VH-VL binders against q96il0. Designs and how they scored, part 110

Target 1, 167 residues: q96il0
Amino acid sequence: APERGAERRDTAPSGVSRFCPPRKSCHDWIGPPDKYSNLRPVHFYIPENESPLEQKLRKLRQETQEWNQQFWANQNLTFSKEKEEFIHSRLKTKGLGLRTESGQKATLNAEEMADFYKEFLSKNFQKHMYYNRDWYKRNFAITFFMGKVALERIWNKLKQKQKKRSN
Below, E stands for the ipSAE of ESMFold2; O stands for the ipSAE of OpenDDE; V2 stands for 0.75 times the mean of E and O plus 0.25 times the DockQ between their complexes.

## First folded at step 3 (VH-VL)

Design z2 (framework fv_pabinafusp)
Fold by ESMFold2-Fast, scan of step 3:
Formats: sequence, C-alpha cells, structure tokens
Structure z2 (fold): chain C 167 residues (1-167), chain A 120 residues (1-120), chain B 112 residues (1-112)
Amino acid sequence: as target 1 above (167 residues)
Amino acid sequence: EVQLVQSGAEVKKPGESLKISCKGSGYTFTSYWLGWVRQMPGKGLEWMGDIYPDDSDTTYSEKFKVQVTISADKSISTAYLQWSSLKASDTAMYYCARGYFDESSYFDYWGQGTLVTVSS
Amino acid sequence: DIVMTQTPLSLSVTPGQPASISCRSSQSLVYSDENTYLHWYLQKPGQSPQLLIYKVSNRDSGVPDRFSGSGSGTDFTLKISRVEAEDVGVYYCMQGTHYPFTFGQGTKVEIK
C-alpha cells in the first residue's frame, strides 16, 4: 500500500526481505554488537503480505533502532574523548608525562577518576533526560502500533469466516 | 453487518460553516481508515482524504487540504468532514467509505452519501 | 497526480453480449511491494459506488463471475462476459498506489 500522508524522514535500507536467518525459521534476526554504539542491531524480517499497519510498525521500530544507535555511538565517542582530555589535563597539572617509563599510557587513580565521572554525569544530565523522554515516547508509539497489528490479525481471521477475500 | 450511515442533506449559503458526519457500525471503527469522496453534480468521483480514527492521523489531497478538515470521534465511531466557509463550488454529494488496510487502498463499504447544496 | 483515463466514456450493449472497459494510468501502478493497486467500482443509478474488483483481478464477495479484471503496469481492462440489465451504471477505475488516490472519469454502461 502507499505511504499514508507523512513523508518518511528516513527509510531503512532493508528492502523486501526473503532473508531467513541461519538455523532459524524466517523471523527477526539479531546481529553482532555495533563497534561504536555497542548495541546489537535487529534485522527485521519483512513478510510477503505485510499490511500497511505492519509496515508502519516495522519502520517505526527500524527508525527507533537507528536513532538509538546514533545516540549511543555519539555518547560513547564523547565520553572517551572527554575522559582522555581529563586524564591528559590532570597529568600535566601534576607535572607528569603522558606515558609511563615502560611506554604505556599514564592513568589517574580511582579517586581522581571519580571526579571525572561525577562531572560528566552532571554535565550530561539534561541530555540523558531528553534521551529518556524520547525513548519513552518511541516505545509508547511502538506498543500502540503492536496493539493495532494484533487487532488487525484478529479481525482478518473473523473477516475471513464471514466473507472470503481469498488468499 | 458493516454499515456507514451519513448525516442528512444540507442547504447552505456561501460563507457558512458546515460539519457532516459518517457513523460506522458492525466493525472495529479504530482499525480501518475512513475516506471522503466528492461527486459534483453530473461529474465523477474525487478522493478528498482519509483518517485513521484510532490516532486521528489524516491524509489529504492537495486540492482539498485548505478547503476542509477531516476529524473523528472514536468514542462514538463517527468521522466528520468540515468546512469553515462554504462556496457555491462545494455543491456536491459527499461519500464516506471504509478503506481496507490489508496491503490495498480500496474502499469496500460506502455510506449512502450526503448532498450539500450551497447557493445564495 | 496520476491521471486515470477510461475508454470508452459510454457504452451501449445488447443484453447477453460482452462488454469491455479500458483504464490507462499516466505512470506504473506497481508499488514497491510488487502489488498493483488498481480497483474497479460500479455506481448504479441513484446509488452509492460499490466495489467490484480490487488489486487488478480479485472479485469482491458477491460479485458475479461474469465480471473479470486484468492488466499490468499502466494498462487495465474490466470485462463483463454477458451484460445483464442489472449491470447498468457508471464504472470507475481507481489507483491506490500513490497519494492522492485518483479515479478515472467513468464509463456509462446502458442497455440497447
């Protein structure tokens, strides 16, 4: 069926899938953790006769996954960069080199690192709060459409009993 | 049985507002798109837009999106087509029709139609 | 917008004879899911439109088997193998592949 009104902001590059995961029946497949976000992607199985509601649900889930992957990839990168900058800054303040005598990267003790974690958490509180708000919004929408799809499937079974639509 | 029952005929003057209704029964109203189709006297069919009653998600034809508002009240299984200011060119028969969402965009059940006459 | 062109615009048929109505679209009606959203409706005098055929060739429940649909891409045909008095009315094709949905201008079928 055609898209019902809204232009899609992002169309997931899944295509029409006849993909059947190894050793499993054809269903959603969970991939290995992404190098940057450290989250496992879900590759969605597309049924041959997917309804518009099922398509809307699948695309919403795909979009939510992409949004989540991008958020955590960026957050992990920011954390690693700021952690490294903090360590370098503190070592410089102490008059220490960036490398140990053995040539390894110099580190700070647990007490000093605790200060970084407190600062990072405080600095990113609002950002994480907005992430959680959006996450709840997205999961609410997904649950809502899951309910719609379930009702559609029940209705289609009832409809077939009263009026043959064939196939 | 599936049935769509529309409000009665209307006679209006240009500039007046109007809201006509379409009540669904015999099915789960919130699980199907409901479309509006215009038929001007002696002319063919024109799709105006549709609404998904569960979340009031709407799609409009570009020609109609400034002219009319489509809405629904799922608590009474009723959809509405509304004009803020009628024109003589709005004189037509208006049909509501249920869209089937199972990988098709066809109308399987139609209301009886509401005749709207706009004249000064 | 996709333009739907029906031919002929009017058709006068002797009872029991076959009738054929053509519908052409300005672009392909095949959607990315490989379905073709081309549908046929009949509007009998003084009545609301009613669904005859959906997705090119599928007859709606209760539609007599003398009605059949065929076609692909941009060229579609509705056939009535033996026209009966009951079949008088205006026939419309409709595309549901792209928004906005569009109808053909209609074909009026009358009995001689």
Scores: ipSAE 0.000, ipTM 0.448, lowest interface PAE 19.3, mean pLDDT 80
Fold by OpenDDE, second read of step 4:
Structure z2 (fold): chain C 167 residues (1-167), chain A 120 residues (1-120), chain B 112 residues (1-112)
Amino acid sequence: as target 1 above (167 residues)
Amino acid sequence: EVQLVQSGAEVKKPGESLKISCKGSGYTFTSYWLGWVRQMPGKGLEWMGDIYPDDSDTTYSEKFKVQVTISADKSISTAYLQWSSLKASDTAMYYCARGYFDESSYFDYWGQGTLVTVSS
Amino acid sequence: DIVMTQTPLSLSVTPGQPASISCRSSQSLVYSDENTYLHWYLQKPGQSPQLLIYKVSNRDSGVPDRFSGSGSGTDFTLKISRVEAEDVGVYYCMQGTHYPFTFGQGTKVEIK
């Protein structure tokens, strides 16, 4: 009996975007859209003498980005899968093949697809609510730490100016 | 990428005025400070002064305080070093350099230098 | 003004051998925040100075691990564990603790 090769379920590889920003860049870089999430990854700049507050901000931004990438990658995969299943089930119910006589993938009309979208949105409504809540919490935290880092930089500037006055 | 691009080489006569430039790119110009460093031919490095482009806070070495003016135009991310009256002794390479975060007091990026030649 | 004194002023080193440069300040470079603002720069032939070491012992990005900085108070050392051809140039210490900022005289490193 030929061993049915276990179809490795393409778990969305945590696609480390192969986008490498220039090594000497002192700002964040935006990569191309990820193939699964369709979100553009941001490569955050890491200062050589990063303060603990700057590091905390950077980590929080990175974690939030990864969270967003994972959420949308999974959501898009789920959507694509459920959409395909819906199309196949409806075509089968209609007695239609998966391909037209011309060899094209059989599709449903816009009205039939509207039912799918409505059902999908209804089913995922709570998930999207939680996502939005968590998105706001994360962004609030990021903004708060951005403020702290800004104050730290102001303080450091004042210290430097004190060096000028002491001589 | 962070870059400091300086104006080209200058050949001047004694008594002439000169203004050289240093344009910063690849970073937030007003978040860093800039220094000017002189290097006479075959000599070491000499700090001339620095500027904070956000508020134009400028500090000079006592040696250069009367000889040069440091300024910046933050709207075009450019710093300047100027002489009102050049001397033959002003013949040197002049470097602009980006100061790292304010407390660190070091230069992390340097311009390519501007050669100033003052001859009769 | 703080006087920075480098020794030696010239060093000829065989490739693969270690090198050491001393920098002495006329006064302590420890600032009121307990940090020491001593930095090292390398100027390669025909190039602009580049940061090598900041705050006594921190390598700048892209600086090989063969470079190390050490010292405290008034006495500082830059070490190169194995000198390579690309290490040729003039090394400068700089103090950023007090205005005016001052450089050492420079140490020319050459290969034998």
Scores: ipSAE 0.450, ipTM 0.773, lowest interface PAE 1.2, mean pLDDT 90

Design z3 (framework fv_pabinafusp)
Fold by ESMFold2-Fast, scan of step 3:
Structure z3 (fold): chain C 167 residues (1-167), chain A 120 residues (1-120), chain B 112 residues (1-112)
Amino acid sequence: as target 1 above (167 residues)
Amino acid sequence: EVQLVQSGAEVKKPGESLKISCKGSGYTFTSYWLGWVRQMPGKGLEWMGDIYPDDSDTTYSEKFKVQVTISADKSISTAYLQWSSLKASDTAMYYCARGYLDESSYFDYWGQGTLVTVSS
Amino acid sequence: DIVMTQTPLSLSVTPGQPASISCRSSQSLVYSDENTYLHWYLQKPGQSPQLLIYKVSNRDSGVPDRFSGSGSGTDFTLKISRVEAEDVGVYYCMQGEHYPFTFGQGTKVEIK
């Protein structure tokens, strides 16, 4: 008989779950956004009797996540650093202080910042093009192995059924 | 860790209905067959049937096909064994066991068993 | 149905001595994929059965190497090279080649 107490369960408070899932979960877990890359990490569930194909797919997905995380963390850091250097340099050239009279951080107008964005995009064009090529290559490989794993699971199920009914 | 947890012992009278359960945890419930095995007091093991929870496809031993119904609720990772009318001869220990995905013809994990006693 | 016959039905062994259990099937357990679907289980007193050996000779995880399975076709053997106190229980062979799955009647192993 199903448990009726679950129907009377209150919703957990926002922000923190009162009931943590078991340490060994049957599902992939998605974490909060990383401080540097702003991407959410996925912690993959490892099946007990993972097939070689399933292991290869999982490792490929994990490696792709790590590669993606590293790329965007570095890119965001580089962008922030170069943006600050550009603003500082332009303010210094104009004879302006880094702070306004009200104590606010001094900024450049949109037209001046357009120069930075153009230079940054131009400088990183080749890097982003290679990133996109690698991203599509990795996603193609992942899709291919997902297809293989799906076929393997279908085949194993059919094989099990055929064996049981064999005479 | 893989675990199969069965419902508690039952004491019933002949003619009563009964439904016992087996809850799986620590693995993908829908990817493995779930079998039921009977052990009468002081006797050996008898395979009753099994179910594939993803589509509720069932296979029964001919001896048990009329006597019991096997079902599963994949939303709560639970399989069931049910009798519409119990007989004294149904007194036994009932085990659930997980069938290996690539080789569902053997059982790698077993539940603790549910003792069913049918007497007047 | 495939009938599984175990011999002996009971066995008393002095600790450290070897033990051998035979299992015979009424028909071949070789499936069309060339695998032989014969498995061995151990049920210790008051406990659930546990897998020992699958597909004739493959030890399950954590099973000591003193347990070995052999055989082909219809004749199979489970050997324990040196019986220990923890090996006491009832041993069952099972065939998974044909529906319905069937077990042997069991062999009780005791310490003298």
Scores: ipSAE 0.000, ipTM 0.461, lowest interface PAE 18.8, mean pLDDT 80
Fold by OpenDDE, second read of step 4:
Structure z3 (fold): chain C 167 residues (1-167), chain A 120 residues (1-120), chain B 112 residues (1-112)
Amino acid sequence: as target 1 above (167 residues)
Amino acid sequence: EVQLVQSGAEVKKPGESLKISCKGSGYTFTSYWLGWVRQMPGKGLEWMGDIYPDDSDTTYSEKFKVQVTISADKSISTAYLQWSSLKASDTAMYYCARGYLDESSYFDYWGQGTLVTVSS
Amino acid sequence: DIVMTQTPLSLSVTPGQPASISCRSSQSLVYSDENTYLHWYLQKPGQSPQLLIYKVSNRDSGVPDRFSGSGSGTDFTLKISRVEAEDVGVYYCMQGEHYPFTFGQGTKVEIK
């Protein structure tokens, strides 16, 4: 019985960008674009004495980033795969090889590719709607927690000023 | 990286004025306060005062209130310590230090220090 | 002003042995938020002071686990479980509860 080679589903490796920001940076760092998502990962700064609200904000930002990275990595892989399949199918239908006589990859014209893009967008329309909805929800939550953290910082500054006045 | 870079060593005579600087980098300068700490030769640390660069809210130790002026220029992320008239007793190392958060009241980053020598 | 009293003022320790430094404040360092604003700094020879421990027991980033802080109210202790050659310097406690901020006299730690 021939061992069915388990097609290693090329799950987009969660390639944690090996970009390590400088250890003592008090800023968020932007890494190079991820090879799958084409999104630039942000390395969030972790304060030494992070408040519970700051921690919650940071975690929410991190989770939202990971969600975006995964969505676009998968979307780009799906797009690339379906595009290649479309090109191969159309070339085969035309009786054309996958390579030109010059050895270049055979390509379809812009009009033929427009059909692919239209079909792809139509097929993925609902997925993109859900993505956009969830994107707004996540960003709204982030903005809300940013406001809370800002208020906390104002309050902490007022406490410090009270210490100055009590003497 | 967070850095506090102080101005170079100063050699002055009694009665001269002096202004030393501390430039913050690698962080939002107006989001943190800065303190000045004196260390006399072979002695301990003495808090002189602090400043909030955002509103220039300044607090002094009573020991230093009349002797020095603390100021900041937020446009260039720089704090200053100034004497109008130096004394021989002002000979010391002067450190600027960043205060971590408004409520924490500790210094997480320090400058390299500025040596001030006042001699006749 | 709050007076910070460190004991001892000098400590000579054999490498690998534990060290302990006491810091006493003349007043309570507990704020209304229930935090205690006592901090420890190390000044290595020829260097600027560096934060070691904040709010009694929290190690700053990069501070080895051999350092620990404890205490409450007016009595505080810095402990080094195993002193290393790199631990040589002057240790200062500081109170940040009341203005003016005040430091202890410093404790010089030397290797035997």
Scores: ipSAE 0.227, ipTM 0.704, lowest interface PAE 2.1, mean pLDDT 89

Design z4 (framework fv_pabinafusp; at its last look DockQ between E and O 0.01; V2 from the best seeds 0.00; counts 0 for: pae E 17.0 > 2, placed apart)
Fold by ESMFold2-Fast, scan of step 3:
Structure z4 (fold): chain C 167 residues (1-167), chain A 120 residues (1-120), chain B 112 residues (1-112)
Amino acid sequence: as target 1 above (167 residues)
Amino acid sequence: EVQLVQSGAEVKKPGESLKISCKGSGYTFTSYWLGWVRQMPGKGLEWMGDIYPDDSDTTYSEKFKVQVTISADKSISTAYLQWSSLKASDTAMYYCARGYLDESSYFDYWGQGTLVTVSS
Amino acid sequence: DIVMTQTPLSLSVTPGQPASISCRSSQSLVYSDYNTYLHWYLQKPGQSPQLLIYKVSNRDSGVPDRFSGSGSGTDFTLKISRVEAEDVGVYYCMQGTHYPFTFGQGTKVEIK
């Protein structure tokens, strides 16, 4: 039997929220933005009569959400760390302290930060290219299975219509 | 106001069974994990396990997995900690505590504790 | 299981003086989501434990600003800038990164 608590703590992908819906819902629930990925997680409702095809679609959507959350959590964490290192280095080069006279964090102007943003984008270009490629592949697969589920539902309606005609 | 109210002190003999309770109020009981923590006399805190009341999903510390059973009755917002056969080494204060909604990795509200004394 | 070690085990402080408690884990407490699930609790004499600080440095609601937490990886510190009479009790660190959750041995803080 699955250990839900262990899955919650040890098997959750990087950046996935461990939240619970405020009330039990018969529909998908959307949570608050994750601190690191800044994406809203979706808790998928599982109907009692879920077909194998519907289950496959749901799991594909869940896996895609987990992959997306992990990517952006890691990306945002890397951005924040490198940004702080860059600011610290530049302030040190100028002989300035890390805090203003009011006790607030010292920062660089937009012109000074432009070098960091350009370097960060350049350094991460290939990573973002692979992300976009995989994102499109995943969404194509989801759309394909959504179509299959729709066809299954149409077929089931046709079968019920045949039953009615036989009576 | 969030409250966790535990059952009263128990005095038992080795070999006896026991079931103590923890009643939650002032929040949606079924939406939060509820943990049990043991504190032996003059000792520190030990996490025993937790339960999600909506589906009675449980997680146990291996040390306590064979010794106790954790259960919940969501219709009366009450969780339970149960022994089939008490030992003198079970003498301790037992706390229930609510896991935080978003992460459930820490406890934000605690019950007052139930003192269990097992002696002959 | 992750072993949590607190030092010192007891501390006697003159009112208004600072106090510092260390907590070390046998393994890194950084989870795969990049959060560090290290928490601090206070148990006042005859009372239940109460949450002081969660995830290293976040004060729980109502906790005075004289309490601060810091640290990373395996080495964590709880500081009280000016100890007051109401701060006496046993302080516990806890890790929530991996099951089973584990606590430190506790640090008893008393007034001289």
Scores: ipSAE 0.000, ipTM 0.462, lowest interface PAE 15.9, mean pLDDT 80
Fold by ESMFold2, look of step 5:
Structure z4 (fold): chain C 167 residues (1-167), chain A 120 residues (1-120), chain B 112 residues (1-112)
Amino acid sequence: as target 1 above (167 residues)
Amino acid sequence: EVQLVQSGAEVKKPGESLKISCKGSGYTFTSYWLGWVRQMPGKGLEWMGDIYPDDSDTTYSEKFKVQVTISADKSISTAYLQWSSLKASDTAMYYCARGYLDESSYFDYWGQGTLVTVSS
Amino acid sequence: DIVMTQTPLSLSVTPGQPASISCRSSQSLVYSDYNTYLHWYLQKPGQSPQLLIYKVSNRDSGVPDRFSGSGSGTDFTLKISRVEAEDVGVYYCMQGTHYPFTFGQGTKVEIK
């Protein structure tokens, strides 16, 4: 049997979970973990009379969630595939079969698996470094707009108070 | 053993319809994208589109979207490429190939190809 | 559509000598997950295409180590350290970063 065929029988494809929140929810809420990314999606409440700043913040949060979900779904698949390829390569180099005599998949000891984790991290260091920087940039932008929304709400309350006093 | 077995060669006249098949075995057919690739005689490879057989989610290259229909029958692990009205310019080798990721893919297993000849 | 340009289109090489094939894309192939979805295929005479290299530099299972891929952004290279008779065929690069997926026009490798 081709080694690629055998390892592919065990692997599910990447994608995001389909989940639909109730239409009348008045709050953000957290769905079940996505089966591909292992991240819990946030389902954002859209209030009536949402200001342009509030809309910008919500869209930025939605876009960041989509970006994060897609990154980790792909990384989880890559990790699983490369782990199996590493195990098969090391077993082949040692002249060992891919399965034990009981028919179960052969595996490597903890020291050998540590080599995989080092190689995976080394191969992916640049990718994860850029992910971390982009993650911080996105979260800084989100925090910035949260502050702008808070100031907008304070200003609107002050304007309402000024209107009442002038009446 | 992963296999993609395509239907046999076809000789057709312009204006005739055609449906060619690709049967997957040795893997969970519904868990992988399946793509179609055209190779005109003496030419390179062209991606036509793909399908996710579990829910029939289908993506087409705009070049081929009107010309062909991609479908799948997951109960028999078979994908299809079909024309309602063949043209002489449809003469080509057609491959099915297994993709892996929804947004980005490479084709790790290929069928043997189906030669379609359209001539008067 | 992303145009993939291969150079050279044809290559005659003496057995045992190295070969190098370039592939240039009209746009960056770096996706938002920071992966680069540039792949290489070989189509031997009378056969279906077969995957050689995925994501720039990863050899597919069973591909000899004389094949290597490199590059970034828009410029990519496939190298064969010592060409053998079994390496004859047409080599294609393919991008899977942007829909529609597109192939290079192919590089025919022959033995001199």
Scores: ipSAE 0.000, ipTM 0.503, lowest interface PAE 17.0, mean pLDDT 81
Fold by OpenDDE, second read of step 4:
Structure z4 (fold): chain C 167 residues (1-167), chain A 120 residues (1-120), chain B 112 residues (1-112)
Amino acid sequence: as target 1 above (167 residues)
Amino acid sequence: EVQLVQSGAEVKKPGESLKISCKGSGYTFTSYWLGWVRQMPGKGLEWMGDIYPDDSDTTYSEKFKVQVTISADKSISTAYLQWSSLKASDTAMYYCARGYLDESSYFDYWGQGTLVTVSS
Amino acid sequence: DIVMTQTPLSLSVTPGQPASISCRSSQSLVYSDYNTYLHWYLQKPGQSPQLLIYKVSNRDSGVPDRFSGSGSGTDFTLKISRVEAEDVGVYYCMQGTHYPFTFGQGTKVEIK
């Protein structure tokens, strides 16, 4: 009995964008769009003397980015799969082949595809609501920590200036 | 990348005025402070003074307080070191350096230096 | 002004051997916040100074682990566990505790 080679389900390799920002960059770098999510990854700068608040902010930004990348990668894969299945099922129902006489992939018209989009959006409505809610919560938290870091930086600057006045 | 780019080498006569520049890039210029450091030929480093570009808060070493003026233009992320009247003794390498944000008072990035030669 | 005194002023070291540079301050470098703001810089031949160690013992980014700083109060030491050819230059201690900021005289490190 020939061993059915287990089709390695191509788990979307977490495409670590090979974009390495310059090591001494004090800026966040934006990479090219990810192949699966179509989101541009941000490489966050890691300060050498990162404060605990800065570290917490950076981690929260990174976690939020990873969450977004994963959500959209999965959503896009699901969308592509369901779209292909829909097209195939509709073509079959019409008695049409998957390829035209010219060898091109048979496509559905815009009206038929509108039904797919409507159904897809309806099916995923709750998922998108939860995503939006969590997106706002995460961004609120990020903004809050950005404010804390800004205050910390102001305070550090004031301490340095106090040193100038004490002499 | 954080960079401090200084103006080119200067050859001057005694009594002439000079203004050299240090342009910061790759960071928020107004969030940090800048120091100027002199190095005479074959000698050590001497802190001259520093500036906060956001409010132009400037501090001088007593040795340099009357000899130089430190200034900054935050709109172009540039700090300046200026002499009204150069002396032969002003012949040195001049470095600008970025001060770290906190009270630690260290310089984390340095310019390439500006050589100033004052000769009759 | 705080006087920073480095010893030795020149050091010739065989590659792979350890090196030690002392820096002494004329006054305590402990600030009112109980931190000590002593820093070390390296100036390689023909280059600008670069930060090596900040706050007595913290290596700057990219600084090899063969470099270490120690000390307290008025006495500080920079150690290189194994000197390499790239370590050639002039080492400066700097105090940032009090204005005006002051540097040591520098210690020239050469390879034998």
Scores: ipSAE 0.489, ipTM 0.805, lowest interface PAE 1.1, mean pLDDT 90
ESMFold2 (binder alone), look of step 5: mean pLDDT 92; pTM 0.947
OpenDDE, look of step 5: ipSAE 0.486; ipTM 0.807

